# Designs tried in a protein design chat: VHH binders against Asparagine synthetase domain-containing protein YML096W. Part 5

Target 1, 314 residues: Asparagine synthetase domain-containing protein YML096W, of Saccharomyces cerevisiae (q04489r210to523)
Amino acid sequence: YEVTSEIDLNFTSLSEVSKNLYAVLRDSVKKRVESIHPRHIENSPIAVLFSGGIDCSVIVALICEVLQENDYKCGKPVIELLNVSFENPRTGLFPSDTPDRKLSINSAKTLQNLYPNVDIKLVEVDVPYDEYLKWKPFVINLMYPKQTEMDLSIAIAFFFASRGRGFLTSLNGERTPYQRHGIVLFSGLGADELYGGYHKFANKPPHELVEELTRQINNIYDRNLNRDDKVIAHNGVEVRYPFLDEYVIKLSTAEIPINFKVNKLILRKVASQYLKLDGISSEPKRAIQFGAKSAKMTKDGNKHGTDLLKENRN
Key: E = the ipSAE of ESMFold2; O = the ipSAE of OpenDDE; V2 = 0.75 times the mean of E and O plus 0.25 times the DockQ between their complexes.

## First folded at step 1 (VHH)

Design f05 (framework vhh_6fv0_2)
Fold by ESMFold2-Fast, scan of step 1:
Structure f05 (fold): chain B 314 residues (1-314), chain A 126 residues (1-126)
Amino acid sequence: as target 1 above (314 residues)
Amino acid sequence: QVQLQESGGGLVQPGGSLRLSCAASGFTFSSYTMYWVRQAPEKGLEWVSTISGSGGYTYYKDSVKGRFTVSRDNAKNTLYLQMNSLKPEDAAQYYCARDQGEYIFDSYTEAHMDVRGQGTQVTVSS
C-alpha cells in the first residue's frame, strides 16, 4: 500500500471522509462478528483486547451496533473487555493504580451507558510480578524467532489477555473472580499505523509522515501479526483485526488526506460524530503502550530470547 | 538531575571507525534500557540501537547490523557505540537516550524516550 500525500483543508471533506470510514469500518466489524454467530448456534460472548483508548473503544461500539441488529432469545449479548495491568516493582505501581486501568474503567462505563442492551463486562486481568516471571520464558519460546524486547512486551500482554483470568468490580468496589468465555478476541491493531497514533508524528513534514505511515502499515504482518497470532492461539483464542480489513486499509491509505491523520483526527471524528464517544475521543492511550510497560518489570534488565533459548535447549 | 552527555564524534573516511560514548548521571543507570538514535540534516530522528539495563540484550537497525556494536559499563555509568565500516549515509548527529517504557522499536523510538543528550556529530567524507 502507498499512503496518499494529499492535504485537504476543507472542513466538509473531513466529515464526508469520516462517514465513509465509519461505513467501511462497521462493515469490517460486521463480517468478523457474523463469523462467530452462525444461524443455528446460540450467542457466545465476544472478547476484546481493551485499554480504554480510542482504537479499541471504536471497535467495541461497532460490535455493539452489530449485535443490536440481532434478535437474542437468552437476554443481552455479552462483550468481555479484557484489560491487562501489570504489577511493576520498578515503579511500585499495583495493577489497580495504573493509568491504563483507570482509563479502561472510565471508557467501559461510557460504553455501558451508551449500549444498555449489551452486557459489557470489564474484566480486570491483574498480573502479579511473580506470574510475569513464571510465564515470560514460555512466551519468548512461543514468539520465536522474534526476540526483540518490544516483541516480548506486546506478546506477554496479549498472552495474559488471552488467558482471560481476572475480576469484575461492582459499584461498591467488591471484586468477583471471572474467567473469559469468549473464544474470539477483537484487537485494535492497525489503527496507529493507519491513522498516525504515535507522538513522533506531531509537527513532522508531510512527506516524512507519508513515508513513515507507508512503512509501518506495509510491515505490520512481519512485525506484529505473526507474533501475536502464535501467542494468542496457544490459549485456544482466535483473533479478529477489524482495522486490517482489505477495504479499511485501501480507504485509509488511498482516500484519507494525510493531515486528517495527525493525532488520529479522522478516527476521533468517527468516534465523536458517529459513535457518540465524545468522552473517549480525546484520550491518546493505546494497547501497544500497555504492552511496552510490561517489558520494564524485570529489574535485572536481561530480556533477550536468545539467552533464554540456549538455557532451555540443553 | 538526570543528564546524558555524548562524546567521540568526528570526521572519518568511508570504511573507517569511530567509538561514541555517553556518560549518564542522576539515575540508576543499570535499571534502564538505553538507545542510540541519530538525525541527519533536514531528516527526522532515526533509531539506531537498543541495549537492555544488564547489557545482555542488544538490538540494531537493519542497515547498521554487523557494523555497529552497542555496549555499556554499568560500573562507570557509560554507554558506548562502536561504529565500523562507516558509510556516507551514517553521517548524522548521534544522541544517546533513556527509555521511558513505551513502544521502542525503530520508527517509534523518538516518541518513547524521556531523556536525550545534546548529541555528538559524525561526519563521513567521500
Scores: ipSAE 0.000, ipTM 0.115, lowest interface PAE 17.7, mean pLDDT 75

Design f06 (framework vhh_6fv0_2)
Fold by ESMFold2-Fast, scan of step 1:
Structure f06 (fold): chain B 314 residues (1-314), chain A 126 residues (1-126)
Amino acid sequence: as target 1 above (314 residues)
Amino acid sequence: QVQLQESGGGLVQPGGSLRLSCAASGFTFSSYGMYWVRQAPEKGLEWVSTITSSGDSTYYKDSVKGRFTVSRDNAKNTLYLQMNSLKPEDAAQYYCAKYSDTGWYLPEYEGSFDYRGQGTQVTVSS
């Protein structure tokens, strides 16, 4: 794939390109939803890896649009939003205090209000520090050969999300245990690579942005998918990646002007114009990570997030 | 008021050369990065080249790399694009533009952009 260097400084194509992206992304989601649910039959929920950010919220909204096209014989279809938050004793943060948890609560409420005919369950997956320590060696083994501290933080977040053991919080604030039932998990992976979601992409010249996004998308399987597939599949879940649909990638790389990828403009425009996610489209994405230096191996380690993990698998 | 005036375009045969100029006024030229963009009759605007405010770094679209050279003269408030080995695909209206005050941050309104020149036409024909 080669990312186009085209620039549209007058934004004359923004509306047309947004409409086209909405259409191919919706088709991508529809193909993946329809492979799960037999026609006219209500069955197991659909699960979504959920941080409350724009990437996963767009996916949830598109799933809701697809689901509402069908008349189910029994009640409302269910979507399980799996939101992971870690206790971090170094920072003193409880899972309830993380930015991702707070954003997820707000975004889930917005989505439920937009789609009252879908039962949207925010599953709050709290990870106590002792649980993290217990499962860390296991996840390191599953993610092999990826061995950086950052890779571990992402892999372990996906591991706990895909396990799906969490809580539902009622309007009264009462929390009840809940276990994921959906066997298919949707992920927003690929959006950052296609639409320029990382903060380091801000203020880059067009040539650097073209080179970086081209590198990211062509390397996505080795860098992210191989790791995430192993971790997610271990918990008996099939993963779906709507942003990595062939037609989505082709349109996104060949037909979207490079300046529409600054801070995910094109995706935020789709969210605002076609999915009525105005509030969510204004929120910056936060990386899926937990506690600084949580995976440090020795007392002499002085790097954050990129430290190499020693190969000490059992 | 930002004003950009392009010149130097014309008719050239394939393999020929042209040197485009852009005279800038209405802002502190030496404080802004500059770039060249072009538009062919049935295509959108495409980025061609960028030069930093100091002139220390230059960048190019892959298809023109090695053939085009961007430069600037801060004392004369002038931006240049030397175009060698011109191909039919290079035929377009060429515009110069300055970096936004917000870098690559999004303009609030449609039409809020940092080029105001009339452009200069480059025609490549046998």
Scores: ipSAE 0.000, ipTM 0.135, lowest interface PAE 20.3, mean pLDDT 74

Design f07 (framework vhh_6fv0_2; at its last look DockQ between E and O 0.05; V2 from the best seeds 0.00; counts 0 for: pae E 19.4 > 2, placed apart)
Fold by ESMFold2-Fast, scan of step 1:
Structure f07 (fold): chain B 314 residues (1-314), chain A 123 residues (1-123)
Amino acid sequence: as target 1 above (314 residues)
Amino acid sequence: QVQLQESGGGLVQPGGSLRLSCAASGFTFDDYAMYWVRQAPEKGLEWVSTISSSGGSTYYKDSVKGRFTVSRDNAKNTLYLQMNSLKPEDAAQYYCAKSRPYYTGLFSHEDYRGQGTQVTVSS
């Protein structure tokens, strides 16, 4: 894939490009929802990896639009928003304190208000440090041959999120245990690589994004997808990647001017204009390991993300 | 004060060539990526080409690829656009424009572009 270097200085094409992106994203989600057996949709929820950010919120809204096209005989269809959060003794943070948990609560409320005909459940997956230690060796073996500290922090977050054992919190603060029932899981993977979500691009001219985004999207299978598939599939779920649809990638790389990817402008425009997600926070994008606080769990928190895992690390 | 002065425009027949120049002053030229943009009558401003601060990377609008070449001479604070195989559709006022070193939003044409040079393509 080559990312176009075209710049639209006056934003003349923004409305048409936004409309086209909305259409191909919606079709991508629709194909992936419709590949789920109809009986499963009626009595089994759809799960979504959820940080509360714009990427996954766009996916949730599109799933809701697709689900509302169908006549369900068994009541409201259910979406399970799987929000993972770690107790981190290095930082002293509890799961309730993580950036992703706080954002997820607010974004889930926005989505619940927009789609009252869908039963949207925010599943708060809290990971105590002792649970992390118990499962760490298993996840290290499962993600092989990936063996860096960064790979572990991401893999462990996806492992616990996809496992889906958590809590539902009522309006009065009461928490009830909940276990994921959905066997199909939607992920926002690809949005950062297609629409320039990484904070390291702040203060960079648009032309510098062309080379970096081209590198990111062409490396996504080896860097991200191969690792994530192994970890998530172990929990008995099938992952769907709407942003990695061939038509979404082709439009996003070839037809969206590069300056529309500064701070995810094009995706935010789709979210505000077509999905009514105006209330979603402008907070910077965080990778799952940082928002969920699964990065740097040990007292060796200053280790570089590319450092290799020690054979007998505690 | 930033100053950009374009030159080299004129009347040319279809299939002809022109070389545009942009003399820059009032800023450290080799710290900035530079743009060529154009505006035809009754049309919006159209991006044509970008060159990185070092000159190592160049980018072009699809319709001019293979026909236009952007270059720069950082020792002379000068930006160039070599235009070959000119078409009637290329007729426009051409402007050079300075990028911001820390660009994070919309580029400001008024603050960072020259007065332009007219290119007319007709027989």
Scores: ipSAE 0.000, ipTM 0.398, lowest interface PAE 11.5, mean pLDDT 79
Fold by OpenDDE, look of step 5:
Structure f07 (fold): chain B 314 residues (1-314), chain A 123 residues (1-123)
Amino acid sequence: as target 1 above (314 residues)
Amino acid sequence: QVQLQESGGGLVQPGGSLRLSCAASGFTFDDYAMYWVRQAPEKGLEWVSTISSSGGSTYYKDSVKGRFTVSRDNAKNTLYLQMNSLKPEDAAQYYCAKSRPYYTGLFSHEDYRGQGTQVTVSS
């Protein structure tokens, strides 16, 4: 895929481009939801890897739209939002205290309010530090040959999230243990690569951004999918990637001006204009999402994402 | 409803020892990490120690390392803090707290901590 270098300085095409992107994203999600069989009342097949960010929130909204349109269940359809948070003994933060968890709660509430006819369940996957340490070597083995701290942070988050062992919180604040039922997990992977979601892109001139995004999307399999799929598949679930639909990628790379791909501007436009996600769309992107802070969880505190893991594979 | 009740505080001399207990009810105790916090007069709430849900991991404030030991008995729904070699600066109201303070900063939510037990260290 080649990312276009076209610049729309006046944003004259923003409305049209956002419309087109919404259409292809909706179709992408629709196709992936409708291919899930069977969808009986007793079956809750759909879960979403959920950070509370714009990417996964857009996916949840689109799933809800599809379910409302085509749901044949004799009951309220269920979507499980899988949010993972880690205990950090160094900072003293508990899973519920993390910014990511707070974001996920707020975003989930927004989505619940927007789609009252869908049973949206926020599954709070809390990972104690001892549990992290227990599974860390195993995850390191799964993600091989990836060997960076960043890889571990991401992989281990996906491992625990996809395992789906967590809690539901009731309106009164009561928490009950909950195990994920969904067998199909939706991921927002690809959104950052398509629409310039990484902070490192924010200050790049257009020509550099084109090069970087081109590199990112074309290497996404090696960089992300291989790692993520291995880890998630261990838990017996399938992952679907709506943003990596062929038509979504083609449209996004070739037809969206490069200046619309700064900080996911175009995706935020889609979210606000078509999905009523204004509150979520305006939320600033966090530098590290989905447990990426886990690299700093160890007492030795100063690990960088680019650091190589120590060979102690137990 | 989450209930936490601290006990075991009292007056001790410098160098003395106390063992605090926290009785927990109203939630599945072994699902949650627990922590101890304290508040001295005219000081803010400060973190003292954390123990993981299983009890397999423990963490301490630097100033109490080597002197304090946190433990738990999940079968009894009880959290403990053994405090040895107590110093005057350890004097405070000690609280046990449950993890999961939603929408709050660290240790800031009162609904997830007990009423506290007073520890006084004086010669």
Scores: ipSAE 0.000, ipTM 0.231, lowest interface PAE 13.1, mean pLDDT 84
Fold by ESMFold2, look of step 5:
Structure f07 (fold): chain B 314 residues (1-314), chain A 123 residues (1-123)
Amino acid sequence: as target 1 above (314 residues)
Amino acid sequence: QVQLQESGGGLVQPGGSLRLSCAASGFTFDDYAMYWVRQAPEKGLEWVSTISSSGGSTYYKDSVKGRFTVSRDNAKNTLYLQMNSLKPEDAAQYYCAKSRPYYTGLFSHEDYRGQGTQVTVSS
């Protein structure tokens, strides 16, 4: 793949491009839901690696829309959102106090309110420090020869998410132990590489962004998929990656202007416009709320990066 | 500089209760989560319980949940573990710990802990 260097300074194509991305992404999710063997569908086969961020929330919303099209004759379908939080004793934060867990709770509430006919279960996978230490050598062995610090952090998180041992928290705050039922695990992998989601991308000029995103998407199969498959398969689940669908990648690399691929702008637009995820896609909504700054942040792209960096550096 | 002093251990019959205390100094106690860990002879350290810096969240290993209660008094820089319904498998040297944060996973570091207090359950 080659990422286009095209720039749309006036955002003239934003609406058309977001419509096209929504369509191909929806089709990618639909194919990956409908290929689940029908025998499993009534056994709650679907889980999602869930951080509460926009990429996994878009996937959950699209799964819910596909499930509602299929006209089930009994019971509401179940989706398990698997959120992993590790205790961080250095800062005094436990899993339930972490920013990631708080974000996941709020995003799950938004999704539950949008899709009341789908039983969306937030499974809070809390990992104590001793459990992390117990399994760390095993995960290192599974991911050989990939042994970087970042690979290990990701693989450990996926290992505990795929085990799916956690808690459900009721509306009244009561926690109940829960073991996942899902055997097909959806992952938002690819969104950062396609739409410029990593923090380090926010500071790159467009020509460097084009080169870096091109390198990352072409290397994603070797770098990430072998590691994740080995670790997750140990726990008896199959992982599916809607953002890595052939048609999603082709449209995203060739047809989306590069200035829409900073801080996942195009994905946030799809979320707000087609999926009613305004609260989760708050970056564009927050920019609009600043009046003249909103116009500057969206119309000028990276030309006034000092203002964006100033707001991000505080 | 960091000092942790555990106390309150002793000999108890099965089904009995003990309350452990941990006096902390040399760091800002209320900025940190605190842990209880234990070690039986010739075994590794085993995590028992964690409490958030504010005391608002508590976590327990499955085998002690419902029997042990962790608490803290930030005004006194003191961590507590109330142990009820003690069993022979609970016998160990108990340590309070100021755990070090996760650091990428490849370079683990030992937590700072005190000298411990012995819990013995005779049956």
Scores: ipSAE 0.000, ipTM 0.104, lowest interface PAE 19.4, mean pLDDT 74
ESMFold2 (binder alone), look of step 5: mean pLDDT 82; pTM 0.836

Design f08 (framework vhh_6fv0_2)
Fold by ESMFold2-Fast, scan of step 1:
Structure f08 (fold): chain B 314 residues (1-314), chain A 126 residues (1-126)
Amino acid sequence: as target 1 above (314 residues)
Amino acid sequence: QVQLQESGGGLVQPGGSLRLSCAASGFTFSSYAMYWVRQAPEKGLEWVSTISTSGGTTYYKDSVKGRFTVSRDNAKNTLYLQMNSLKPEDAAQYYCAREYTISYDSGEKTYTFDYRGQGTQVTVSS
């Protein structure tokens, strides 16, 4: 795939292009929801990897729209938002203190208010430091041959999310244990690569954006999918990637002007204009690995991201 | 009253060279980054190169790197594009444009241009 270098000077085109992106993303989500056996949709939740950011929130809203197109015999459908947060004793941060947890609570409330005909459950997956240490060697083994600290931080977040063991918190602060029931998990993977979501892309000239986004998109299958599928599948979960739909990729690379990708402008326009996610569209994105603080949980500190993991050597 | 006037286009054979010029008036030229953009007859507008306010930093579309050189003379309010080893794929109307940054209340920024000239046509044919 080659990302277009086209610049669009007509600001009314942003709304038209965002409408086209909305339609193609909605179709991508619809195909993936409808491939789930009808009995499972009626009786089993759909799970979503959820940080509260714009990528996953757009996916949740589109799932809700698709679910509302169908008549269900067994009441309203359930969506499980799996939000992972790690205790970090080195920094004094508890799972409730992470930026991702706070953002996820607010974004979940927004989605719940917009879609009262869907039972949206925020599942707070808290990972105590002892649990992290216990499972770290196992996850390193599962993700072989990917053995860098950067790969581990992402893999371990996906591992705990896919286990789906967490809590539901009521308005009075009461926390009730909850276990994930959904066997199909949706992920927002691909949005950063398609729409310029990483911090390093902010304020870059158009040509640097074209080069970097082209590189990231063409590398996603080798780098991210192989790692994440191994770890998530271990817990009996099937993953869906709506942003990696062939038609979404083709539209996003060939037809969206490069200047509409600064800080995910085009995706934020879809969110605010077509999905009423105004409050979420203004939040800066955080990668799940960094918001969850998993990368900094070793006593030796986090070294260069491509370094071999110390625990794997002996 | 911002004006940009391109010149220097024409017909060349593959492998040939052209030097485009853009005369700017009506604004403080030295305060703006400048772009060269192009549009082929049945294609959209395509970014080609960027030059910083001082001319110290330049950027190019991958397909033109090593063949095109952008430069500017702030004392003369003039932007240049030296095009070497021209290919049929380079045939287009070429425009100079003044950079414009749009900042939204949410903190997002987008890079575009607010003014471009009438353009100068480059034809590459044998």
Scores: ipSAE 0.000, ipTM 0.264, lowest interface PAE 12.4, mean pLDDT 76

Design f09 (framework vhh_6fv0_2)
Fold by ESMFold2-Fast, scan of step 1:
Structure f09 (fold): chain B 314 residues (1-314), chain A 126 residues (1-126)
Amino acid sequence: as target 1 above (314 residues)
Amino acid sequence: QVQLQESGGGLVQPGGSLRLSCAASGFTFSSYEMYWVRQAPEKGLEWVSTISSSGSTIYYKDSVKGRFTVSRDNAKNTLYLQMNSLKPEDAAQYYCARDLHYGTFEYSPSDYFDYRGQGTQVTVSS
């Protein structure tokens, strides 16, 4: 794919392009939801990898819109929002203190209020340090040939999130154990690569974004998808990537002016104008290993992402 | 083929100044975000500063803000770190590092780099 370098200063074009993006994203989500038998969704929940950010929140809202088109005879359809958070002994952070957990709680409440006819469950996947140590060698084996500290911190976060063993917290603060039931998992992968969310590009000229977004979308299989698919699939889950739909990619790379991608402007416009998600934080996206705090979990917490894992060193 | 060579370290008294340089070769320097990282004997690698490929966006570790200034000269393929008001806690081996350009958007790229130089030693002693 080749990301367009076109710049459009006509603000009415932003509205038109936002409408087109909303339509193709909704169709992308719809065809993936409809591959799950609609009449049995109450017995086959849909799971979503959830950080509370705009990318995954847009997906959840679109799933809710699609689910609202069906007539369910036996209760509300269920969506499981899988939010992973790690106990980090180096930083002293508990899972409840991570940036992703705090954002996810607030974003889930917003979505629950917008879609009362859908049973949206925030599954708080807390990973104790001893569980991390127990499964670390297994995940290192699964992610082969990837072998850096960065790859491990991302892979382990997706492994535990997709495993889906966590808690539901009631309005009175009571926490009840919960296990994921959905066998289809939606991921927001591709949104950052298509619409720009990298903090370092916030004040850069649009032409520098063209080169970086082109590189990122063309490398997504080698950098992200190949690794993530291996660890997620092991947990018996089939992953769906709405942002990687061919029509979404074609529209996003060829037809969305590059200046509409500064700080995810186009995606935030879709979220606020069509999905009523204007209350969700526009904070720059953190990679999952930073938001969930799966990075830097040892006494050597200053290891860098390109450092090789000790288990794989000669 | 990619090479990063640091220089400018030395012994300085508390409150003193040093200017570090990093000469880059074997790649298109102007296309990469660069980092300064450091390692003290008792600690692992610690991120100090980030500078964008154009030089327009800069981030610093909280403890060095107002004292350190990072800059770059893309025509000379050189990265700089001006260190003022040096403290004993700043004593470390200082490295320049090249951004990994990993296919994901990150709040801070301080955990991601391809190449690091051999480093230059900074000693702060009374």
Scores: ipSAE 0.000, ipTM 0.151, lowest interface PAE 15.2, mean pLDDT 76

Design f10 (framework vhh_6fv0_2)
Fold by ESMFold2-Fast, scan of step 1:
Structure f10 (fold): chain B 314 residues (1-314), chain A 126 residues (1-126)
Amino acid sequence: as target 1 above (314 residues)
Amino acid sequence: QVQLQESGGGLVQPGGSLRLSCAASGFTFSTYWMYWVRQAPEKGLEWVSTISSSGGSTYYKDSVKGRFTVSRDNAKNTLYLQMNSLKPEDAAQYYCAKDEAYYSGIDYTERPLDYRGQGTQVTVSS
């Protein structure tokens, strides 16, 4: 794909481009929801990898819109929001204290209020340190040939999130154990690469941003998908990537002016104008906090993201 | 074959104590999260407590925090629930549960609370 270098300094096309992106994203989500056997949706929830951020929240809202078009005999369709959080002995943080957990609680409430005809379950996947130690060698083997500490921290977060063993918290604070039942998992992967979500992109001049986003989207399989797909698929889940739909990529690369990708402006516009996610659309993008913290759970937490794993250095 | 056998229930006066046991067989007990759930007559199943595979992490229903303690002995394949300061509202059939297992192709996926033993009755009255 070739990311356009066009700049719209007057923002004259922002509204039209946002409308077009909303339509193409909604069609992308609709195709992926409709590819799930209708009987499976009635008996098996749809799962979503959920950090509470804008990327996954847009996907959840679009899934809700699609599900609301259908009449289900078995009552409300169910969406499982899988939010992973790690006990970190190095920092003393409990899963309840992590930034992504707090954001996910607030974003889930917003989505639940917007879509009362969908049963949206926030599954709080708490990973105790002993479970991390038990599964770490297994995940290292699954993610091969990826070999860095950063790859491990991301892979293990997705492994536990997709396993989906966690808790539901009621309004009075009571926590009930819950296990993912959905066999189809939606991921927000691709949004950062298409719409410039990483902080390092915010300060790049337009020509460098074009080159960087072009590199990121064309290399997403080798950098992210190959690792994530292996780890997630092992838990018996079929992953869906709405942002990596061919029509979404084509519109996003060819027709969205490069300056509309600063701080994900175009995606935030879609979220606020078409999905009523006003509060969520103003939240800053978070890096993968829990995955990075899981790799640095011991007192050697100064390992860099590019450092090779001792268990898989060859 | 998976088997869970609860024991230790009985009649106790308010403020009394009971220790429930769950003997597990037919699976690798040390690798599974275990749960205590209860059901009073004409009421749904209510989660009480969870313990991680190693026993290093424990979780409790708010109304039993400070009164109940879950523990496990992986060498004996046994799960325990120590119940202190029992209240009339704690009267119920108590079950231990493990994740229900099912296969999706070559993948093994676990579902919590779908498998329970026969249960042990706890009655709290003077």
Scores: ipSAE 0.000, ipTM 0.176, lowest interface PAE 17.9, mean pLDDT 75

